# VHH binders against o26223, part 87

Target 1, 191 residues: o26223
Amino acid sequence: MKLLWTSQHIKVTVHIDGKVSKMDVLEAIKTRRSIRKYQDREVPEELIDKILDAAMCGPSAVDERPWHFIVVRNREMLEKIPEVHPYGAMVKDAPVAIIVCCDSSLEKIPGFWVQDCSIASQNILLAAHSLGLGAVWTGVYPLEDRVEGIRRLFSIPEHVIPFSVIPLGYPAENPGTRDLFDPDRIHLEKW
Key: E = the ipSAE of ESMFold2; O = the ipSAE of OpenDDE; V2 = 0.75 times the mean of E and O plus 0.25 times the DockQ between their complexes.

## First folded at step 6 (VHH)

Design f41 (framework vhh_8pnl_2)
Fold by ESMFold2-Fast, scan of step 6:
Structure f41 (fold): chain B 191 residues (1-191), chain A 120 residues (1-120)
Amino acid sequence: as target 1 above (191 residues)
Amino acid sequence: QGQLVESGGGLVQPGGSLRLSCADAGFTFSSYAMAWYRQAPGKERELVARIYSGGSTNYADFVKGRFTISRDNAKSTLYLQMNSLKPEDTAMYYCAARPLEEWIHYDTYWGQGTRVTVSA
């Protein structure tokens, strides 16, 4: 069964005590890793609400906010994603996945929806990490076969473009952190 | 960047075992997910097993319980332990690598392959 859901449609009324991670923004950015193995444990709807709220808080070109989200919890549907996204095998083992979509009718400036949906996707990854979850961004757009495969699988209308599929759950792996600072990529005053 | 080089293939009888190795000189080996693929004559290349830097693994159903993928990050080497080999395991076996922090999920680096033949 397909379900289109965002925090705009569903109010979070239940308070979860003692389960929110306390991490500053810089630490969250530096320690977030792609997580592809998940515990067999359900993710509460309240946490998905918080993640989607964060996703919608990103900047967008001319404030067009073209994003829509599909929340997939149905095991049969999750198991079909690898058939249309050949490198998304981990999705079938996740308790939930979020499909980030662009409603092209909301686009005010041609082409900027890609950056908008990229920002939303990264915010989902960071918010999930801050809440003690793991997630990974699996790319859909601009690969035409993946776009059309996901569209058909989830009955997405022609004016809506699936952008990314992000499985998430409680992590069952810990890849550690990366040290990526490279001062040779910083130019002062001129190239 | 380095190159991926497979070794350990050969001729073995049904029920036998082989251990394949894949070596890379790059010091960033631990930042890559590593995989073994195979291609039998007349078939498309298919995933056999994948291992992430944290040790998480994925196996194709046709090798579960018989093959074990492992990695040694200090030696920049990937392994595939193949037990209870069957004639249908006959194929070219390829090593592949992709970065862990990326969103397209293409295997970016490939080796030239090592031949495994299972026959009486």
Scores: ipSAE 0.067, ipTM 0.517, lowest interface PAE 4.9, mean pLDDT 86

Design f42 (framework vhh_8pnl_2)
Fold by ESMFold2-Fast, scan of step 6:
Structure f42 (fold): chain B 191 residues (1-191), chain A 120 residues (1-120)
Amino acid sequence: as target 1 above (191 residues)
Amino acid sequence: QGQLVESGGGLVQPGGSLRLSCADAGFTFSSYDMAWYRQAPGKERELVARIYSGGSTNYADFVKGRFTISRDNAKSTLYLQMNSLKPEDTAMYYCAARPFEEWIHYDTYWGQGTRVTVSA
């Protein structure tokens, strides 16, 4: 019996029959909000896979694509995150969290991995929203105590830098949307 | 004494009404999500009602239909209209403010509280 297949191998051989959101990209951007309250409801693996696929589709400086992701579903591990992240209390109540990391060995241009991991983090938030989920970016890098706390908790090697922790789930709150357009921040032709 | 200052608490008989106000002393802006919490002696602080910066509201089940939260962004003031008060509503009521879309230091700013006592 061949039971050595990964979840990715299973997805290649079966059609995942998930609901498709019809939200257009501008609507997704304008209506996405940080969600910190989650239903006590499991997030299917196929939705996490779609979110991670979207995370890796962002632009990357010299195409270095240094991002790695840790998917955390273990309740005991989720409950320990607030011990090393003072503003991550909501993570313990989430069904799953994604830790966005940079593998510094993949870095081709010094410092641009921060932009790469920011792009990946934002794509996770937008993809989650488009799939009917809520998520929030909780900051890790460049706060040294949070970086080292998360590294220790998840056995992350020294050449890998934890960048953000993003809990996600089905939303149990609706903060609504705002019109944030500020024309005073737009300069035509010159400053 | 902090950024948020509550007022309007007092002693009222069961079935009575009170209107609480929370003024930000000039620092809380329309971008903050605002809430009322309460805490009875020996109990944890619990959410009563929230009004988001976008205007949507959320109420605890134990106050639905009796309490109404509202805000006046021009005056930087939050309100809680409390009707049909019960002895179980007796508590210190706290105003709270949370920043919009904050991802580094998501913290709750608290007022000092205003006391509500419902007793015959």
Scores: ipSAE 0.280, ipTM 0.651, lowest interface PAE 3.5, mean pLDDT 86

Design f43 (framework vhh_8pnl_2)
Fold by ESMFold2-Fast, scan of step 6:
Structure f43 (fold): chain B 191 residues (1-191), chain A 121 residues (1-121)
Amino acid sequence: as target 1 above (191 residues)
Amino acid sequence: QGQLVESGGGLVQPGGSLRLSCADAGFTFSSYAMAWYRQAPGKERELVARIYSGGSTNYADFVKGRFTISRDNAKSTLYLQMNSLKPEDTAMYYCAARPWEELIHYDFDYWGQGTRVTVSA
């Protein structure tokens, strides 16, 4: 039985040019990329549990925490996602996908569930990356056709809104890092 | 608005070489992920090679070791160096650009009109 737990905090090794390093939070944020090609390897349930734990630790408006998650491993179901999501072709090749949902009955402040579910989605991407996995956020909300397509495919109740579909797996591509720092977007003391 | 224009295609003998170019007009080339696709008569479009903004590359198995994708951000131009060409490489070659590789809601790709490569004796 292998646990990737070494302490109360998860520490991740990243393989770069054959070298192994432990990833701190800033490194995870800066080096995370959208990964759309996956190895034919199953993702252990223990890693999914750690990712979902991280997803639920995000800040939430008035602590409403409206998120629910569907974990999809069934190949036939994964193969149907591209039928309702035009840019979700990679999902059929992923070993697992997480659907981030909002239970609107838990909403305390109108509209803030979008930020709550965005935070949960980003935490999934960062946690996956920190654990040596690759993932990509495929957008569902606010595109009404995708929302209703995913709802019907996974029997999601009317009061629950599918927000994002995040396929994940061991990466089979390495897009490298991006140089995104733009000082022209930083204003000191005033606009 | 971006416009992609491919060039460099032509007729070549088996074992020959060609260099394809894809020039953009009027968008921020350096932030885009760029790719070469091809489509042979009666077949679907297939990915040949991709180059990310950071310089990392991916190749289809059928071109590994023979083709090299590269970019020149100062010239806003994407290249595909094709060596050891085979009759099976005969196709219309297209370049594609994605404005944001990290798009979450919409993966909008700009496509060119294509450049034809014919490999025959």
Scores: ipSAE 0.007, ipTM 0.263, lowest interface PAE 9.6, mean pLDDT 83

Design f44 (framework vhh_8pnl_2)
Fold by ESMFold2-Fast, scan of step 6:
Structure f44 (fold): chain B 191 residues (1-191), chain A 120 residues (1-120)
Amino acid sequence: as target 1 above (191 residues)
Amino acid sequence: QGQLVESGGGLVQPGGSLRLSCADAGFTFSYYAMAWYRQAPGKERELVARIYSGGSTNYADFVKGRFTISRDNAKSTLYLQMNSLKPEDTAMYYCAARPLEEFIHYDTYWGQGTRVTVSA
């Protein structure tokens, strides 16, 4: 079966008979690495839209889906992020960054928005990797100075909380893969 | 928790060779990106070579073809084989370890350095 659907002008064609990426979900999870060096290349808007679509498809506590996203392409704004995020130096060299935010007015269960925004952040990293891009999660919440710095820089309202800043681009480094499986952390039936 | 300890520096003639070693006494060596940096007097510290946990390597253009970075995960030791040494390679050489999948506080762990002097 061929399905064609559109979300925010993104067209996706799905073929049951095998027009799927060779990187399956397990491969994407195991081979994704934090990328902090980017090629001097534009990331097409279509790819950003696909990444944000994937970000919104994660599970959410009581289906509150409190996430909002700011897409930053303006070089002057990207260059200001390191001034308010001490470990965001790589952001100034990225072609684009996504700021994951929580709209607290959408919160239905106290505190679970942190898990919701973590899920959205990880989905951005996985989706970027699956599309041939590299990205890195730079932490904002719950560090008050970073939260307030990012809020002021991007005119974020008081009821919205910036959660993470994720620069992304075509990768200019290859850190390789890891094997982190530790069976000593798995307990069968009881602790 | 742990310390990087460099060794193998010294005085050598142009065209000579040195092998630097960096031993890890407490890090989880196998999963860190490891690198050699150098700093000449009055200059900033610059990357010489990097090796990732999976074995992929990066080299600065000025050492490519002359230096080889390698690691022995079982011995928690990083190496830099330096061949065809030039006077401009004279510097303090630093071992560095970096956890790549860190998203709050992305720091580099440094050794104390080992001095390399290339002079007639």
Scores: ipSAE 0.313, ipTM 0.641, lowest interface PAE 2.4, mean pLDDT 86

Design f45 (framework vhh_8pnl_2)
Fold by ESMFold2-Fast, scan of step 6:
Structure f45 (fold): chain B 191 residues (1-191), chain A 120 residues (1-120)
Amino acid sequence: as target 1 above (191 residues)
Amino acid sequence: QGQLVESGGGLVQPGGSLRLSCADAGFTFSSYDMAWYRQAPGKERELVARIYEGGSTNYADFVKGRFTISRDNAKSTLYLQMNSLKPEDTAMYYCAARPLEELIHYDTYWGQGTRVTVSA
């Protein structure tokens, strides 16, 4: 019996004020922030592969796993995204973006692909954060104009639905952690 | 493709015992939550007991203290030990499996059932 991979395959470490800390799952969830400003640095293909591997590990309705991903690095294509997604202006300044799509031919139960693609999108955000990158989810579905604009721009076939556009890169901003715990939203036994 | 096959049903006297078995073919048993349901004539299927991947269990109130659900992942077999059987336990018994990597948490794979009759 031999261990064939290092702890880096399952855990990450970050440097905080010159000290190394292990980023556990709760820390990653609580410290992840939407990042819209990126360094002028290439994101290695190996990190994108790790992010997409993590994206595909989420649960899906009846294990239908309907997600497909488009990886966009072409500057001219990234610059056209704001033309069809008005709140996606930061995408043109990102070194790479991932478009999360649903292949409707893989859907086994009607309507749950939205939850499936939401989970994949959130896993992309968490995985990026764990690897020292920043990312932001820019919504596409269910806004018809954005869906059709992205479909047309990236030659997406009619049976495939673009769900989200996620630009990512090394962060050029460091927003603080949010304190969002609200006990008034927790009901014991009944509403 | 998952197939579930139940066995162990039969005719038994009130107060007697039976052990039901459910064997799977074609899926990884240890990656599923497993359950026993029953359906009496003219009624809908109802949950009898569920066992999770880690071995924790849930029982319907009408079988607590009498039935025990267990699993043997090495043998890919689910069991239901039924003690102190009552005429009200007469039903077709079904095993069911639910994949862990999914959102709906309803049972996806079903067997064809095994009949239990409790009668003098």
Scores: ipSAE 0.008, ipTM 0.143, lowest interface PAE 10.6, mean pLDDT 83

Design f46 (framework vhh_8pnl_2; at its last look DockQ between E and O 0.01; V2 from the best seeds 0.00; counts 0 for: pae E 21.7 > 2, placed apart)
Fold by ESMFold2, look of step 7:
Structure f46 (fold): chain B 191 residues (1-191), chain A 120 residues (1-120)
Amino acid sequence: as target 1 above (191 residues)
Amino acid sequence: QGQLVESGGGLVQPGGSLRLSCADAGFTFSSYAMAWYRQAPGKERELVARIYSGGSTNYADFVKGRFTISRDNAKSTLYLQMNSLKPEDTAMYYCAARPLESWIDYDTYWGQGTRVTVSA
């Protein structure tokens, strides 16, 4: 019997340029776009795990880390979100959504949880983009009807505040890169 | 790498309990996020519970506190304690491992499953 060398890792893993998917941080920031159309393709749990790891790497006020995340893959639940989130219609078409929440019992300094959850939400968008996924931040807080609707739909306790719903998936659109740099917004030393 | 092997399935009455185990001599569990999935006849696999290398857990909504996932990294064993079982929990239960160091390549290593039947 003859043993054969196999490159089965190559067969089950696709690398770009002989390396894992790597994107420069500035490139990721400059090229990320809101994606509202998704392929009919599952997002692996491993990618969601990495995205949530990135979300939790953000700074927070006095390191309070008030965030919690709900991962939604259930089709029926995804289809109900637009009933309480009028500008979240694309969520029903996503293979998965992440709900970013604040647990107010974790606040150490009042009033900064919005910044904390905004940082986590942006990190989700950037991490998804770097992994070849598309995502969009759909606003929940501070719109009370959306907050209450999402809270009821997902049985979120009163001390936990849903902040954003982020549908994501492999993109089925390419809106292109925008050049948004405006030097008139830059003030040296004073206004 | 070895093969993940589930055990502990069986026939139980509603309200009963089972403890599922998943083991493999070829895996170093501390390098993997581990999970339990289930698949009822004619349905797609669905997540039941996950446990990360640091011990943090995540449960599907239908679990509603009835199941507990745990791991023993020294014995390379994953567990699912299932209490208050309902007929709707009848399914094949699968152990899954995802390597943390290669999470971008979409690999999931699956066991062959253990059958849980809840009837009366």
Scores: ipSAE 0.000, ipTM 0.084, lowest interface PAE 21.7, mean pLDDT 82
Fold by OpenDDE, look of step 7:
Structure f46 (fold): chain B 191 residues (1-191), chain A 120 residues (1-120)
Amino acid sequence: as target 1 above (191 residues)
Amino acid sequence: QGQLVESGGGLVQPGGSLRLSCADAGFTFSSYAMAWYRQAPGKERELVARIYSGGSTNYADFVKGRFTISRDNAKSTLYLQMNSLKPEDTAMYYCAARPLESWIDYDTYWGQGTRVTVSA
């Protein structure tokens, strides 16, 4: 039975007009895109709170929840991030960025913090998208120069590891839809 | 897999101008961030300019307003207008495409390059 995946062109009409249309989880996942251009519009604190709440709802290894979040709104600081993050140019144009960090002192099982922070980061992206915002995951860890750069810039203590920088804002671009489903990547029972 | 094909390179005198083009075949052009890189003999490949799908641009420090990166999504073509060229701009110039969803740097497609020589 060839499941004819009818590519329903879900016209994600990103209604620019601020009406936060409630997305279901699958819609959010499928329609989320990295957004690197933002409107000259402030993001309400309430939305950031919701995003951070979502970020903290993900699972973590043995419930260690090692994540910390730095919310950056200061324009000067946002403008400095690209200096230490070569692929973070868009951060300077965002009204806000979230830096996801790991407090290693909270880690219960070594190494799983990467997965924990990844989950938190992805939840930030999905939550942002569902709220009508655009965001992009800019990787910090495990690149040493970026880790150290962000650490220095934000005076992050040694036991805390910056993991990702996620600029957020109302989107000023529409990258369109993508189809990334690849049946060749699916193996049944064995490779 | 898509192919990037650069053109427009050549010999030019200092102070001259060139316009590089990169034709994107096989990619969903609008779904990629595009960039120009260059590599001079004996040097590492370096970013010249990047343009995102939304039109945001980033330039290397050495560009200093001399170069302009642009894209035509309808033509699936990337451009680099280079003005006020200097001998130090002599290099192989490469077109690069990165999926917009890629958050790490290794996921990049490259063209074969076009040579730019700036000499009196």
Scores: ipSAE 0.012, ipTM 0.225, lowest interface PAE 8.7, mean pLDDT 86
Fold by ESMFold2-Fast, scan of step 6:
Structure f46 (fold): chain B 191 residues (1-191), chain A 120 residues (1-120)
Amino acid sequence: as target 1 above (191 residues)
Amino acid sequence: QGQLVESGGGLVQPGGSLRLSCADAGFTFSSYAMAWYRQAPGKERELVARIYSGGSTNYADFVKGRFTISRDNAKSTLYLQMNSLKPEDTAMYYCAARPLESWIDYDTYWGQGTRVTVSA
């Protein structure tokens, strides 16, 4: 079955009284897990478009939105990523990976691109999970050897900084749940 | 908190077998990806095998088919079953752990190592 909402929008569930269901969003945040084992099954382009739309919707420092994305489906290219990213071995077995990049020429304020690209990366993980996919954030920046390795592998210009590599696919594992709420980290009114 | 303690190393003849264990005292294995590294005299430390949540594993080519990594979360113990051992497998073997939800896949905790010697 085809979905009727466009690739430019994430489907939002609305209650019968017209209110957005906040429980669906909280459940997505609480149940998302890093997925490193994928089914041998293609991810439709329409789902990648929805994920990237979500990535670009995050808040950005002075709205500079410095993000660029490389979508990698080529098996030969995916198999080369572990050579320049030693802990990215699962990437070679994924049907697709997204490389999150910062175009430094789009920076309006120095240094905040790191938070911007972090927000984009997290939105990719949440959007993938909401669409029935699994994904994992594998770090690139600020490890200089990984930054330069990814740059060379994908012909990334010098003014563009590869930030993260996110393999994704239909999950072939189901990690257990986590209880992460720690009230000792909450301070009322004062430290 | 958390300390990894390796055991099971020793002297073994070529073609023999050893089972290495790694136990912790301060964290839960279910929240961590676990790995075995080794370092031979005069060489850099290298990854031998890694195990993730859900049982997915990665092996170095030089041990594929001979070594098996496994974990027991109830016992907070990581294992490396080493079969068909070769003199080239002689090294200090180290246990390492990294959080499964880390956006940087960097090993956070390391053991002190256990020595494996393969000789006649």
Scores: ipSAE 0.345, ipTM 0.653, lowest interface PAE 2.8, mean pLDDT 85
ESMFold2 (binder alone), look of step 7: mean pLDDT 79; pTM 0.802

Design f47 (framework vhh_lunsekimig_d3)
Fold by ESMFold2-Fast, scan of step 6:
Structure f47 (fold): chain B 191 residues (1-191), chain A 120 residues (1-120)
Amino acid sequence: as target 1 above (191 residues)
Amino acid sequence: EVQLVESGGGVVQPGGSLRLSCAASGFTFSSYALYWYRQAAGIERELIASITSGGSTNYVDSVKGRFTISRDNSENTMYLQMNSLRAEDTGLYYCATPFEEWTYYGMDVWGQGTLVTVSS
């Protein structure tokens, strides 16, 4: 079902086309797996918008929010990513990828942009999973060759640092879940 | 714990054959794709062959027609049959599975590597 109405020449639409499973937050965190094989099926712009909205909702040091995002759908550009990221071969098979970047001019305190962009990257992965998509974080920063390769490929300015490349799509694989809880890593009151 | 144990490496003459094995434990083997990588002197580790959970295979061009990847789900083992070996096939061969959640090497679990030397 979808609802559509118009107010002052502005259309308001609630889309529920296609079934999207609802997961609670803990379930989403615990069941998310890296997905590297994608269906040959386009991801709607509306889902990308929801994912990017979620990406920007992460906590950021002194609220600097230095993140910028490049959305890549062009097949030729996706096919060139493995040339500059040796372990990004799956990107060429994805219908879309998001490049998470830091605009260093927005940084208020030195060094915390890495944490900020990590938070944004994780939110992309969780949001994608919650929407029935699969994604994987491919590492760019701090590997100098990958940073420079991605920068040149996507015409990224020198004051902007590409942090991660996240291909996503409808999953064509279903890896098993992992039980990663290790109580030996929890210390009570002191180390 | 997810583990991969490689065997079958050794010294062979050009034109010879060798079969590598990768024994897996700690996960539902039949549900995962598995990969053979090679690391030769002076080059980065490269994907040589892959096999999906459904049995679909892929090979790098330099080994097509000479190498055959296969799996035995009942024994939790993956194989690489290497025929018509050449000096350039010399290297460390790694078994890998895609448990890495943040792609640095592309894989979370690696074997320790098995050395294949094609000499003389």
Scores: ipSAE 0.022, ipTM 0.461, lowest interface PAE 5.7, mean pLDDT 84

Design f48 (framework vhh_lunsekimig_d3)
Fold by ESMFold2-Fast, scan of step 6:
Formats: sequence, structure tokens, C-alpha cells
Structure f48 (fold): chain B 191 residues (1-191), chain A 120 residues (1-120)
Amino acid sequence: as target 1 above (191 residues)
Amino acid sequence: EVQLVESGGGVVQPGGSLRLSCAASGFTFSSYALYWYRQAAGIERELIARITSGGSTNYVDSVKGRFTISRDNSENTMYLQMNSLRAEDTGLYYCATPFEELSYYGMDVWGQGTLVTVSS
């Protein structure tokens, strides 16, 4: 039996017969943390493909699915993101980042694209965690200076709105788990 | 344009029967689950019965054996057959769908309701 670390948050156990164990959905949701420190190690394209597949599986208002994704691996481009996003300093140290965008030409119901892209962003974070990677959501929309900065940096057309920048990689930190359950926020039958 | 219209309510004596209808338009009816809710005057609504796209049914305990939910996909209509009616069954009956992906306004699609009054 061999125990393999795929990240500080997930590990795989390999048995003689080749069976493996992995994180279930509730554990993935409860143990996902924002990761801002990454190993100097490439993320395989295969894992990025799996993450983007998961991103596109979210519910979408009137099934409009307005999301588009830009995958950024170019170090020079990653290093420019902190210049237009003050809280994106960690992006320059990540091996890859995904920019979640809304193509407004695909929008069927005004305004719901924000929820659609939020769902896609969360699915990226959760899928990354389940695959042994760490990621963090850095906010772009609705801050107009960040929206326009990212648009110019990546040549994004005016009808497309950059929503979030999500750097990801193999984690180089372990912030531990939080106990966030608060029964005072649950109301039975009435407020 | 998604639309749900309830009908069939009325005044009936205890022990009587009524059949409610929910007529649907603007979506692929056969693909969606449908619900009946009941709301007494000034009281919040409660789920009474559910039918899935596959025809599976569930009922709240107070109506089991007395109420029967059904659907006719060719007519885009769902029904609630109510037998052995009691005074406590009095209320507005609503049909609803869980259109999370199609939801406008941040909620499920609701009809206007149909009033059922059970009194002697």
C-alpha cells in the first residue's frame, strides 16, 4: 500500500489491486480553502480540461450558459495581472490562471449572467480542490477599473465582460479547516 | 412564456370530492416535476403532493390515501383528485414547478391558485 500526496488537502491511497479512494462531495465543500501559495510545478492540461468541464455543468438562468474561459499559462501575461488587479499578487506565482468571462451576446435574461459566472467560478474552485489543486477567486466584476484592466490586457472584446481571475496550482500552504456552521442563521417555518 | 393556471376549486361539504387541474404552457411539460401546495388564509403554504417527470408520486402524511396526483402529458395538465375532504383541507391550492435553470424573478414558477372551501 502506498499513500500519495496530490496536495496538502487531498491524498490518494493506492492498494496492491490498484483501487483508490478520493474525497466525497460534502468533504470537498467543507474542506475547500482559498489557496494563494503554489508549488513551482506545472498543472497538466488534462486537469484543466476536467476543471473547465465541471465549470460548464452549473445551472444557468434560461440555460443561457454565457460563460467563456481564457486559460493563461504565459508567465509574462500572469506577471502583468497584479498591475491591473491590486489583490491578485499571487497570480504571478501561479503556473496557470483561468479568467471567467460573460459573452453578453449569449445573455437571454438581463443581469443573471453574474449568477451564472459565480456558479462557474465556484465549480472551478471545488473541482480544483477535488483534483488535489489549490485555487482562489480574485474578484473582477463589478469593479470597473479591474474589468477594463483585464479586458485590455487580454484583448477581450467590449461585448464580453471579465468576471473573475482564478489562479491555480499545486498548493504550497495548508490553512486548515474552518468550522463555519451557525445555527442562528437558520430559521424554521418563519423568520 | 411559461404559464401555470389552476382551476377546479369550489365549496364542498365534508366527505365530498373535488378534482383540481393545473394547465401548463410555454415549456416542455413532460420534462419537469410538478407540485401542489396548499395555503390557508393568513397561513404560509405547505407542500401537499409531488409528481416527477417519470410519474413517481409523493404526498404529505395528512392527505395520503385521500388525494391522488396525476399528469396528462398530451394535454399539458396536472391533476389533484381530492376525496374524503375535511374542514382542515380548506385553502388556496397552487401548482408549481422547480424551474431553477429557467427561473425568472429568483423563484419557481407559480400559478394564481384555486380556492377550496370545505364546510357543512
Scores: ipSAE 0.000, ipTM 0.087, lowest interface PAE 19.3, mean pLDDT 81

